# Designs tried in a protein design chat: VHH binders against BTB/POZ domain-containing protein 2 (btb2). Part 4

Target 1, 284 residues: BTB/POZ domain-containing protein 2 (btb2), of Schizosaccharomyces pombe (o74778)
Amino acid sequence: MSMNSSTEISQEPSIMKPVSSISSFVFNAGFLQGTFSDTTLIIKGETYHLHALFLGRSPVLLQKLIENNPKGDVHYTIEVETEDPYVTKESCLFVLSTLYCDSPRIPAEVNVCSVLAVSDLLGLDTLAFEASSLIEKSIRPETMESVIRFLDPNFEGLERLKMGMYPRFTSGLFNKAIQVMYNTLVSNWNTEYARLLCNLPFEVIKDLLESDKLTVGASSMARYKLANEIVKMRASFRKQNHIEGKGDESVVLAFDEGSRGIQLVHIAPGAESRRKIWKATSVR

## First folded at step 11 (VHH; from q1 with V33I R54H)

Design r2
Fold by OpenDDE, fold request of step 12:
Structure r2 (fold): chain B 284 residues (1-284), chain A 125 residues (1-125)
Amino acid sequence: as target 1 above (284 residues)
Amino acid sequence: QVQLVESGGGLVQAGGSLRLSCAASGFTFSSYIMAWFRRAPGKEREFVAAITGHTGYTFYTDSVRGRFTISRDHAKNTVSLQMNSLRPEDTAVYYCAAGSPSYWEAIRSGEYDYWGQGTRVTVSA
């Protein structure tokens, strides 16, 4: 009675690694691993090992590739020069990775401002607009300072703020931010928001408080009172934080052809507080 | 057999430094992205840093940027995490991982193929 032990060969199903989609392969083997890279890209001293075919999706990079390979060399070396502080290694990696992807989305963990900067640099308008849109959507009283700093990191002036660093994509962001601030000041004045105002440049505060869009209460006096309170808070803030050399700020009631307004005046350091009754010269 | 073995964890005072190391074996080291993750008590596992193979690209979570540096030694099949200016918030079990991310978010999502057992880092206030 020969017990035929049928060794059931448990055919472990060869889990055929699902043939990675072309997108997965291109991202992993292409972008991350740099497999068969034919292009060395240098941005701000950082080197990226990429593929000319995908870089051609950038108008800027395409042009550089064309210019740098007149002989049909197998390997491209291209450099993109920039002094933009928002261009970072991480943002470059992300934006460059999008060249290897279909319809890339900007994830929440990525710095959107930096994405905008790199996208602008590389002529990736769609991505730049997406980044701009996300920035716009992120505008809140709490984020306003960050947005303003992004628009004009050196606080060069109101006109620069209005355009931003990337005028094609950042134009209008300042106005939106200001509108949010108007709404906030009118509806919910509190100590937290006051603090936010203390960190903003004088020109921004001036623009905000002198605007006819700022309707605080039913009277010019209420507006003056608010402005004066803000100026005092800012002064106190400067004192507490030992911020020297910025001078003083003052609020003046201005009368122009029957309309009552306010003007914020900057007093330079060392300028004798001569109560100069500044005649509001009607800016024609 | 694939193995990832972490070392270098311990107790350190705030402001101090530690260097974590992960020794990899049993797979083609250069073909994988190596990453560090951490899990603090009562929290979910979070991404810390990653480094690609041949390209040498590095990725960091914002909270560790400028303080932590990830590196790899291909000759030794090791990945290291230099941690400087440590904070109590950095207290966690740190895990080494190897993977092949297929999209950008996957680099940070924890979709990795191989994981170490972890090494404990405790930063005392």
Scores: ipSAE 0.837, ipTM 0.947, lowest interface PAE 0.5, mean pLDDT 88
Fold by ESMFold2, look of step 11:
Structure r2 (fold): chain B 284 residues (1-284), chain A 125 residues (1-125)
Amino acid sequence: as target 1 above (284 residues)
Amino acid sequence: QVQLVESGGGLVQAGGSLRLSCAASGFTFSSYIMAWFRRAPGKEREFVAAITGHTGYTFYTDSVRGRFTISRDHAKNTVSLQMNSLRPEDTAVYYCAAGSPSYWEAIRSGEYDYWGQGTRVTVSA
């Protein structure tokens, strides 16, 4: 939306106003209102009217300002391109506003995952680490699926989960999430964790259910029953969503394994069907 | 003298649309953040949406994001709220406000300087 800046300037012939504090003036007149803005910043097709002096506090934006205007042109136009779905208009506004503040805080109303994404995009390492710390502190059954999806939005698997999409800031969040799951899985597997467990890699499910860190009753039978329910839920999910080519999963009692007497096994695509046919034909 | 006058409220069925308007006078319209707040029966006022002046930045509460659109017309000194896909929980008195927030959280707070009288929106099931 194009603004009539000349008309707005002409409509600003107010009577003398009291002097505001520098911080209030910079935030309101500078960031929010764009008074004397010298930079047009474009992120994902959205336009921001800002000030090179403050934007230069971002190492990413500073480099773009230097590249765009090495000789001090009157107006900068810079663009930051990204396909990251976590980079949103509101989170860009918040993160950009922090360049106009001393000692900014991440408030409750912003999406912290999106703040991390924008902070990474703009090279704001301190803010990105603060966002990562808040995400870590927020890990609980109600938020677990959202956190895991943030780490691996495209379902790439365990290696992506361990690093996340912003490895400098998100490495280790998955391990913290798994620690929380050990204490919360039994109470949440068919409710808060249901969809999450269906989408996690088999390796993760196996490690969770076989781990001595997970307590499921006093006997291997309780753990066996829970593991079977989860495996069955995952198989039903694949059927309902027409997911093919993943093979089969099963749970066996393990005589000589120290993992509470169970083992989860994965049958590669096609292997189980061949054995079933052979068994039926051979009676063995 | 600063005045804000809302209009466009009324009765609408769920899934319908309404457009609220707020006419502003007595101040420099383009230098204020304009906002909409609402008060449901028996509840406190809550933030709905805000829009800055020249820069045109917009802010929304989560429950209306994607359904409501705030806009302003600098030539007519009006701010509008296009409300689509209305739900019964959107039933409230809607208030126009103008202010000069000096920090991020103030944008969504009720600390605005000027307020309209409100316009009633009723969304029937």
Scores: ipSAE 0.642, ipTM 0.866, lowest interface PAE 1.3, mean pLDDT 85
Fold by OpenDDE, look of step 11:
Structure r2 (fold): chain B 284 residues (1-284), chain A 125 residues (1-125)
Amino acid sequence: as target 1 above (284 residues)
Amino acid sequence: QVQLVESGGGLVQAGGSLRLSCAASGFTFSSYIMAWFRRAPGKEREFVAAITGHTGYTFYTDSVRGRFTISRDHAKNTVSLQMNSLRPEDTAVYYCAAGSPSYWEAIRSGEYDYWGQGTRVTVSA
C-alpha cells in the first residue's frame, strides 16, 4: 500500500500589491510573472509564457495563434522559427514586453539592431521603424563599421549594403552612413578618421573614394593624395594585423574625356602594378 | 520581517570565480523579481542581473553577459549569482534586491522594495 504523498503545492495567494495602473499590472503580473499565461511561445529554443490576447497585437503571432488552435484548446503552443543572428533572448524579451505596453520607448541598454530584427520577425512595423530611426541617428564615423556590419554581416556586396538585412527598414542607411563619412572627410580630415577606414571593406572604400562627392581641396591631385594615404594605411593595418588573402589595393588616376578621376583597384598578389595611369575606355 | 541575507563574497584573483547567494524571508518569494546590484568604490550603484519568479526570465548588464549567471531556488527561497572570469572592474559590494517592476526600465533602475546588506567582492589583478 504505497502512500502516494501528493505534495499539494500550497499556492499561497501571492498578495499582489495594489498596482496603481492597468499598464503596470499587465507588465508586472502579466509579462514578467506570467500570471494566468495561456500561451507558450518558443523562439530559437527559448520559451516565453505569455498571453494570447496581447500576442494578437503582432500580426505574425496572431496568425500562428489562429492556425494552432483549431480545437479551441485553453493553452496555445506556438513557435516562431528564425535563423537570424540578431534575434536574441534579450531582444525577444524586450520586444515581447512591448506588446504589453502603450507606445514603448527603446531604452539605450537594448541593442537597437536586435530590436529591429525581432520587430521585423513579428511584424511590428512601428517598432521596427523606430529602431531604424535610432540606428540612423547613431551613425557617426566611429559607428560606421558597426552599421555596415549590421547591414551586411557577410559583406556580400554594395547592393546588399544599400538594402540591408531588412530592406523595408534598412534601405538608405548605407547611403546616410556614406554621406556622414563624406562630410567628415571634407570638413575635418585627420589621421584618426583615416584609421576608421581601415576596418571597412574594400568595396565600401572604393565607393567612397571614387565618388565625385569627395572633394578634397578642389583638386584631383589632392584627392589622389588622400586616397593614396588611405590605401597605404589600410595596407599597413593589414600587415600589422596579419590579415592575409586580401589582395593589395592601389589608387589609379583615370582620365575620361577631359575629366580626371581616381579608381581604386585590387592588385593580385605578385602582380607588380606598374600601371599608374589607366585610360578608362568608356565601356558603352 | 523581510530579510535578504547575502553570502559568498571574498577575495579572488582575476580570472577566478565566485558564487554569491541571497537568502530571502518574510515575503512571498515567487511573487518578486530578484536582482543583484553592485557598488564599486567611488561609483554609484549599478544593475548587474535580475531573474523573474515563475517565468524564469533573466536580465544582465552588458559588462557581465556571458560571465555571470543568475538563478533561483524556489524551494530554498534563494537567489544566486555565479560569477566567472572575474575582472578587477567587478570589485564592488554586491547587493541582493527584491521588487516588482512595473515597466522595462524599472528592472534596472534600482527601484526595488527590499535590499540586503551586501557582500564584498574583491578581484585582485
Scores: ipSAE 0.828, ipTM 0.943, lowest interface PAE 0.5, mean pLDDT 88
Fold by ESMFold2, fold request of step 12:
Structure r2 (fold): chain B 284 residues (1-284), chain A 125 residues (1-125)
Amino acid sequence: as target 1 above (284 residues)
Amino acid sequence: QVQLVESGGGLVQAGGSLRLSCAASGFTFSSYIMAWFRRAPGKEREFVAAITGHTGYTFYTDSVRGRFTISRDHAKNTVSLQMNSLRPEDTAVYYCAAGSPSYWEAIRSGEYDYWGQGTRVTVSA
């Protein structure tokens, strides 16, 4: 609301909105509209007109405000630099908006992986853990590839997969994903998981298919057949995409105790592969 | 009297472009968040895009991200929606809306204060 002196005349009648609740005013007038903003925040070239009081709830932004506190000027200009592709304009808007709310919730329409990335960037540990929890709960065949890509966007391999890109919050998500795959692999290997299985490191494929936590049909030959189909699919993928120098993969029957019954073997390029196959079968 | 008047709808082939416009009058334009919603045949109205005032923050539904661009001219009190790479699934009546969202989810909800009459967009295969 605004009031003018009685001597000022508006040519257009205006109807003042009733006084907003504190929460409504803070979110709409403050966050969305930038009313009374005292800070220009820059993230990846995007500009946000915000308020130091609320931004100070972020440890990262608070430190930057303290470092950029000019002597005789109350307007701050602070920048957070990142090359993280998961830090996006919309996810920055959402995460920054949570600084203007009490008890914020992560809604279904935002990209939770990007919320985690921005939360990590801004030191918002509670929100980052909530995002990680939501990612974990969302793990299913339809989302599995996107979760795995989030953990290892550059295809670095098993070590990256185990930790993810934000280890404080993403360590352990890969293990949860693998647990889901034990129960969903058989019905999804040639559909939802096809591309994912072709891109996973051999060590992961081996652990999955050899695990007694995976049940495949009523017989050990069902597991052998499935493993061969997956190995064939991976080989076709490498050929189709001109991926060379990876050697071969094969499946060997292993008549050890228990449910395992198979062993996956990576045959390195060249003569060393023959000794690897022999060693793998002879351990049984 | 608050008025939101859409224009620019029409028939276009898949892969084509259209630009929708919404002229606003009868309220203080800069104090409202402006949005576009759409209703496809047999479906509920869904959020498309929104834009704030001077801060210029933009919001998009996933299916249009990267293809549609919302923009605002506060001097002319207009909001535009540039729609590129149109698909048959974009066929709908598009509505301009104005409101004052007070929490994050409200930006995308159908609880805006004022609505236009809609403009029809048809995308042929």
Scores: ipSAE 0.573, ipTM 0.851, lowest interface PAE 1.5, mean pLDDT 85

Design r2
Fold by ESMFold2, fold request of step 12:
Structure r2 (fold): chain B 284 residues (1-284), chain A 125 residues (1-125)
Amino acid sequence: as target 1 above (284 residues)
Amino acid sequence: QVQLVESGGGLVQAGGSLRLSCAASGFTFSSYIMAWFRRAPGKEREFVAAITGHTGYTFYTDSVRGRFTISRDHAKNTVSLQMNSLRPEDTAVYYCAAGSPSYWEAIRSGEYDYWGQGTRVTVSA
């Protein structure tokens, strides 16, 4: 298989060979191999050998490159510090690779929540919005707990849930999750949603179960029974995990149509021994 | 001539460890991304792990992340796969591959340029 053996071949070996496109060369030789790299980027102790020209497409990295003015050696060293647990090595690799591409897409193999976190860190708004859209489309009973945990990883409560950890991109995801729960709670409360319902703030459980957007059977008794099962499940969870000082929860019948015939009440710590909860008449 | 030769396969009990090696020759080793793929009986070949050249970036399929570690030795032109906490579902023929992926999804695709013959790993229950 030599060029100088033309009598044994039917075509010239290299005359019609494809050439490396600019985009292919930039991705492989540039991003993956670090050929001609001029920048050492450090994120959470991991090192990346990259190119200032492409990194400058990130407003965050551009500012750091401008602040890092090398003397006597044309090489940048920049660091991005974060404690965000969603910023991972593979998500950083993916997001950084998008700086070397024209029209990057988020593939199914990457953790979309982590892509959102890194995109926010690097000021890549278009990619962050795309990640948020994919998260929204992924909201199902099987993914609900992971989505809620992503919105409120530190169990801060309702205000955090409403905004998420990246408010420009995650505001409104909780409302979408709640809308899905209205249609899926009855079929999933003791299975896919069991652990989630035990960890949600009381205010969220109350609003969910009292909402007229939730339909439970034909009567307020069906809703009352479901709400009691969930309250019992939450109490068992707290006892099993030695969670103290949170008070108790109960369900009473009510006649307000907005509550669909029930009311969830919270008995503050220390108040449980001093008073009984009120009862309401049935409105069936 | 490009050659990729795997070694280190064998029988191991669940929870055990095994180290695969792949010796590469006949090309500029540092210019290629090296990868491991596997084929379980009756299944299609699937991506396991990859490692870039001098930059040393690593990529893993989800089912092996935290249990398997890919590494390369540029002086010896070898790539290795340290497999810990092995499970019966890791039973497969493991293939070494070398290529030049030109976009993100290509890293995990079966479109690598060079392939070894494979080494069998059996994890008993």
Scores: ipSAE 0.610, ipTM 0.868, lowest interface PAE 1.4, mean pLDDT 85
Fold by ESMFold2, look of step 15:
Structure r2 (fold): chain B 284 residues (1-284), chain A 125 residues (1-125)
Amino acid sequence: as target 1 above (284 residues)
Amino acid sequence: QVQLVESGGGLVQAGGSLRLSCAASGFTFSSYIMAWFRRAPGKEREFVAAITGHTGYTFYTDSVRGRFTISRDHAKNTVSLQMNSLRPEDTAVYYCAAGSPSYWEAIRSGEYDYWGQGTRVTVSA
């Protein structure tokens, strides 16, 4: 009998040591130690020594096991290719470990975004939905920037933000993030949200600041002042980071229906002289 | 009987490197998950890194990921912790541990079966 579920390598009396539970044996001896492993799984150049029986609980890995019929001693070698930067070694270890467990729980120490990415890669829809739910629940001023970056890591814009990188699981997270921002923008715009607001597309900033769902004091002047501060912050950010060719942004007082008394205007490259004239006539 | 003996601690300047070693005395080294924990002055012991046996999987606490590397030599029955880019907050007594975690969170818990006496690492500013 093995000492702690690995192999029979100890001289401990077997009667005095209880037999490992099936769940303990499967997790420790099986997943962690690779006892009796029959499969070499390769993801992004990292190697995992695992068991086809358990890997087959992933639809993606099952298909690869079927396609990769072994020659000889029933050993499988299968590979999953991806360039996804959220697929990391530790997130792969965690997600793969869930194939060896009943009712796994996503612990606090793992990167939930990476768990979602690996779960999507391996076709583990339940785990991916659980990860998405945890991301949604974690949306707060301190985490907002990282959530938005996860949805659109390459700054593709609004359409990517709406869907995220894993549409079946991340569609709607941006809308939830915006709902949180409506309630938290005023107290966080120049602190927790500062960098985020500088990097968001103009269309998002405009919709956010013009929305009736955002409350900024009791008057249009309070909203006007906040919007100007944010536009100024964005302009300084572009200058400090040498971002050119995006034109200018400005805020005007507008009392038309549905605008909450302001309008954010993007002034295309080459129209800056009209901006001065337009702003003077519109702002009073 | 398994016995764990740490070595390689010392005084180093911030930004420097140290390599800790843990020698196992016993007959079942390869059956254990090996880990490093540390205890800073006035603080509780915390998880640093772990490595499995045959599979060689590694686990790190966030504050050391990318700076520390755990490795294992089955022929010599040793586990090592290469610590690069050291910071003053890495100052602690470092402990080697061996155990058999039965679930994911147990890898980082302090409920390992065997512990060394520790080796002191001091990182000066």
Scores: ipSAE 0.629, ipTM 0.866, lowest interface PAE 1.3, mean pLDDT 85
Fold by OpenDDE, fold request of step 12:
Formats: sequence, structure tokens, C-alpha cells
Structure r2 (fold): chain B 284 residues (1-284), chain A 125 residues (1-125)
Amino acid sequence: as target 1 above (284 residues)
Amino acid sequence: QVQLVESGGGLVQAGGSLRLSCAASGFTFSSYIMAWFRRAPGKEREFVAAITGHTGYTFYTDSVRGRFTISRDHAKNTVSLQMNSLRPEDTAVYYCAAGSPSYWEAIRSGEYDYWGQGTRVTVSA
């Protein structure tokens, strides 16, 4: 009969400094210190000692609280399962902390993408929209790659990019990113920005360069020249960085009834450059 | 009297490791968040890491994430900073601090109640 001496960690009541406000007290004593915590929340193997009352501000957590206390236990144990790589311990801490605040702001030091992920996970739409807005505002030629990666980490395709990983919040971000790039290419074409294009997936480059929004000068030839320059730069970049297996890229002039355009073609590795004059099929 | 005494600083080569320790006395250790700050030559003091008392939550600045680990020993009233994969840019005087942040940004702002004297860490190239 081995008496498992449950070492009751005697929580000596820490003489809390008189906190000047309820908000401060709730944040410090409640969130940070977990004083009188009644809820154990587990996310991705990390444990958080929280308070059911505050967690109820999350519709997802509220539902879980309701479902997991059929016996009227004083202590709740809730687990939220996710395989989302953007859900991190830090982002969870931040987002969970916002449940203890009246009007949370996303600090600059916090990863906004991760905030969006956790907010989505916990059904915190307002915070998710705020995060999305911040991501949108952060879109620059220099950040475009990171944004694209966030939208589609595996580069599964253009449709995935357009929606993003969290369609409710990330839809349209790709288009905004592309717009920024259009503006950049038209107004501030330089070698530095061209280099940024070298890191982007082919599908993104294709979408960018084939778009009618890209008005480089008054002529299709100017557009072709630009596209060809970019393709050459990308090829050079791949060579310099020993990026193998991605094949080659080529620009072709497309002539449709009354309109001149360009098409970017991907040539698979080992595929004989059959100069197939691809008839521009009218994408309906 | 409240005391925070840092130890473990020294000279280390890039890629090396150090373990800093801070011994706390004169206050209820578990009631405070413990943090490490650092001040590099010619720079302002910056947040490195923090750890809460009972909840054991940890916070890191981005530049040290994955390399540094903050830990706390309640029995000994100590906080430690394991620093791995040290870089020349980690060269600084490291300070131990104790506080009770009242909002998220305060965790990193340096609004702490008690401070140690610091321990010097020098990372050579």
C-alpha cells in the first residue's frame, strides 16, 4: 500500500503588490501567475494554467469547457489539438493573454502570422482580422516572399496562395502582395527588386508577368523584354545558388485575336526544348 | 534586503556555451517573474528572456530563440540562462531582474522592480 504522498505544493499566498487596476491584476496574478487557476489548457503538448471565466471569451474554448465538465468538477482540463506549424508556444501565450485584456494590441515583437493561426484556432475573429490587417500592411517587395510562404508554405499552387492557410482571414493577401509587386516593377524597376523575384515560385512569377495589370510601357514588346530579363535573372540565380531540378523558364509572345500577351513556360528538367509554338488557349 | 546576484559570465568562443545563474534573496521569489536583460557595448539594455513563477511560462527575444533557455529553481531561488551557440553579437553585460509585469509589453520593457549588478559575457569570433 504505497502511500503516494501527493506533495500539495502549499501555494503560499504571494503578497501581491497592490495592483493599481483590475486589468493589471488580472494580467499579472491571473494570466502570468495563474493564481487560482481552474483550467488546464493543453495545446501542442504545452500546458497553460488559466481561468475558465476568461477562456469563455473564446467560442472554441467555451464550447470545450461546456463539453468537458459534465461532473461539475472545479478544475477543467481542455486540450486543443492542432498540427498547424504556425501555432507556437509564444503565440499561444500571447493570444491566451489577450483573453485577460479588454483591448489587446498585437505587439511588434510577436509573430503576426502565428497570432493569426492561434486566433483562428481559438475562434478569436477580431484578433485574427487584426493580425491579417497587420500582415497586409507589412507587405513590401522585401517581405513578399515571407508572405507568400505563409499563405502557402508548400507552394501547392496559385489557388492555395489566393486563399491562404486561413481563408477567412488570408483571402486577398496574395492579390495585395501581387499588386505591390506590380507597382514596384512599374515604378521602381531595379536590380535589387529583380533579385527578390528570383526567390519566388514560378507560378507566382507567371501570374505576375502574365497579368494585364502589368503595363510596362505601351508595348507588348516592352513587357516581353522585362519578362525575359526576369527569366534570365532567375536562371542565373539558380545557377549561382546551385538550385537544381527546377527546370528552365521561358517567355513566349502570345498572339490572340486582337491582343498581344506574354506567356511564361516552364521547361521540365530533361525535357528537350521542343520549341512548341504553344497556341494561347483562351482561358475562359 | 533584496539581492540579485549574477554569476557564470566569462569569455567564450563563438559557437560555445555558457550558463548564467542568478541567486535571488530578500523577496518572495515565486511571486515574481524573473528575467534576463543584456547591454552590449554602445547599445541600450534589451530583453533576453523571462520566466514566470508558478506557471513556468517562458519568453524570449527572437535573436536568442532556440539558442538560449531560461529556467528557474524555486528550491534554490535561482534563475538560470543556458546560452548555446553563442555569437559575437551576444557579447554584453547580462542582468538578472525580478518584476511583476502588468501587461504584455511590460515583460520586455525593463519595468522590473529589482536588478542585479550584471555579469559580463564576451564571445570572441
Scores: ipSAE 0.839, ipTM 0.948, lowest interface PAE 0.5, mean pLDDT 88
Fold by ESMFold2, look of step 14:
Structure r2 (fold): chain B 284 residues (1-284), chain A 125 residues (1-125)
Amino acid sequence: as target 1 above (284 residues)
Amino acid sequence: QVQLVESGGGLVQAGGSLRLSCAASGFTFSSYIMAWFRRAPGKEREFVAAITGHTGYTFYTDSVRGRFTISRDHAKNTVSLQMNSLRPEDTAVYYCAAGSPSYWEAIRSGEYDYWGQGTRVTVSA
């Protein structure tokens, strides 16, 4: 039902009412309210009512505006297609809003991984690098699984982990995550890292547990015990989730140059004597 | 001149649903960002959700995303908050607000121009 009002009374607004600042007007009336919008932008089925002048600050959107409206005298309709699950409604809103600002910053309430994804989609390299820097600085035990999932959302394996889904911006983040794990694994392996360790490729688990950068007590027996607990946890996870055909994993005592003192071994499906043949080796 | 009146509060069991409504009068409803805030006993007021006017963009605090849905009806000059899968920690007085945020963080801040009196929601375990 529409608002009803009486026209029998008159109200005179102040003659001296100040106008909004340019930046306030552009953000509120322009971006949020769509006043004078000339463009319908569609991303993943969501519609945004925006302004070609500001959207043109995105190289990707500029090209689409030129391609779809060569004469430029009518309403633009442009679409950016993606199936990227990190491209979300609110992250699109935030990233698009930065086109209406001179000095945008990434606030704490937005998902930085999604900001990176949308920034990459729209060719906003400076914002994407800033997002990557924030992700790196945020790596800790409670965020580790989400960072690793962001790097390899489809469980492709080590090569994807090293690059991430946005290689120009995410290459190297996995190495930083591993550095944090060296100092936090012992305290978190069966809690914050439990699910993560079960899903990581064997090659990553092997390199992590064999590394002399990982400190586990003063003896190789402490490291051997931890590695066995993690291998058992991974085996239980595979059984509970009906993951078959992967063979077995085991830990043997091994002493090479360095301080790792163990070797993790993957036993291929159907092979039986490898587990019985492997022996601990000593270092002189 | 401007009035915001909330309704629809009450007592509900955990896991239940409730719909809040906010009736607006005395201004052009579609020109303002409409929001819901809440204040739990002994806590500060916190942002819940917001919706823009003509563009219909929506914003949510993380703890309610996927459970609460904000919507507005321009013909009736109302904004609604559909609350599903309610939890005891959702217990609060819910306030309707209207304003014109001029930067991103202001959408979630308490710097709105007009406020309702609030409606009480209690979620029992």
Scores: ipSAE 0.651, ipTM 0.876, lowest interface PAE 1.2, mean pLDDT 85

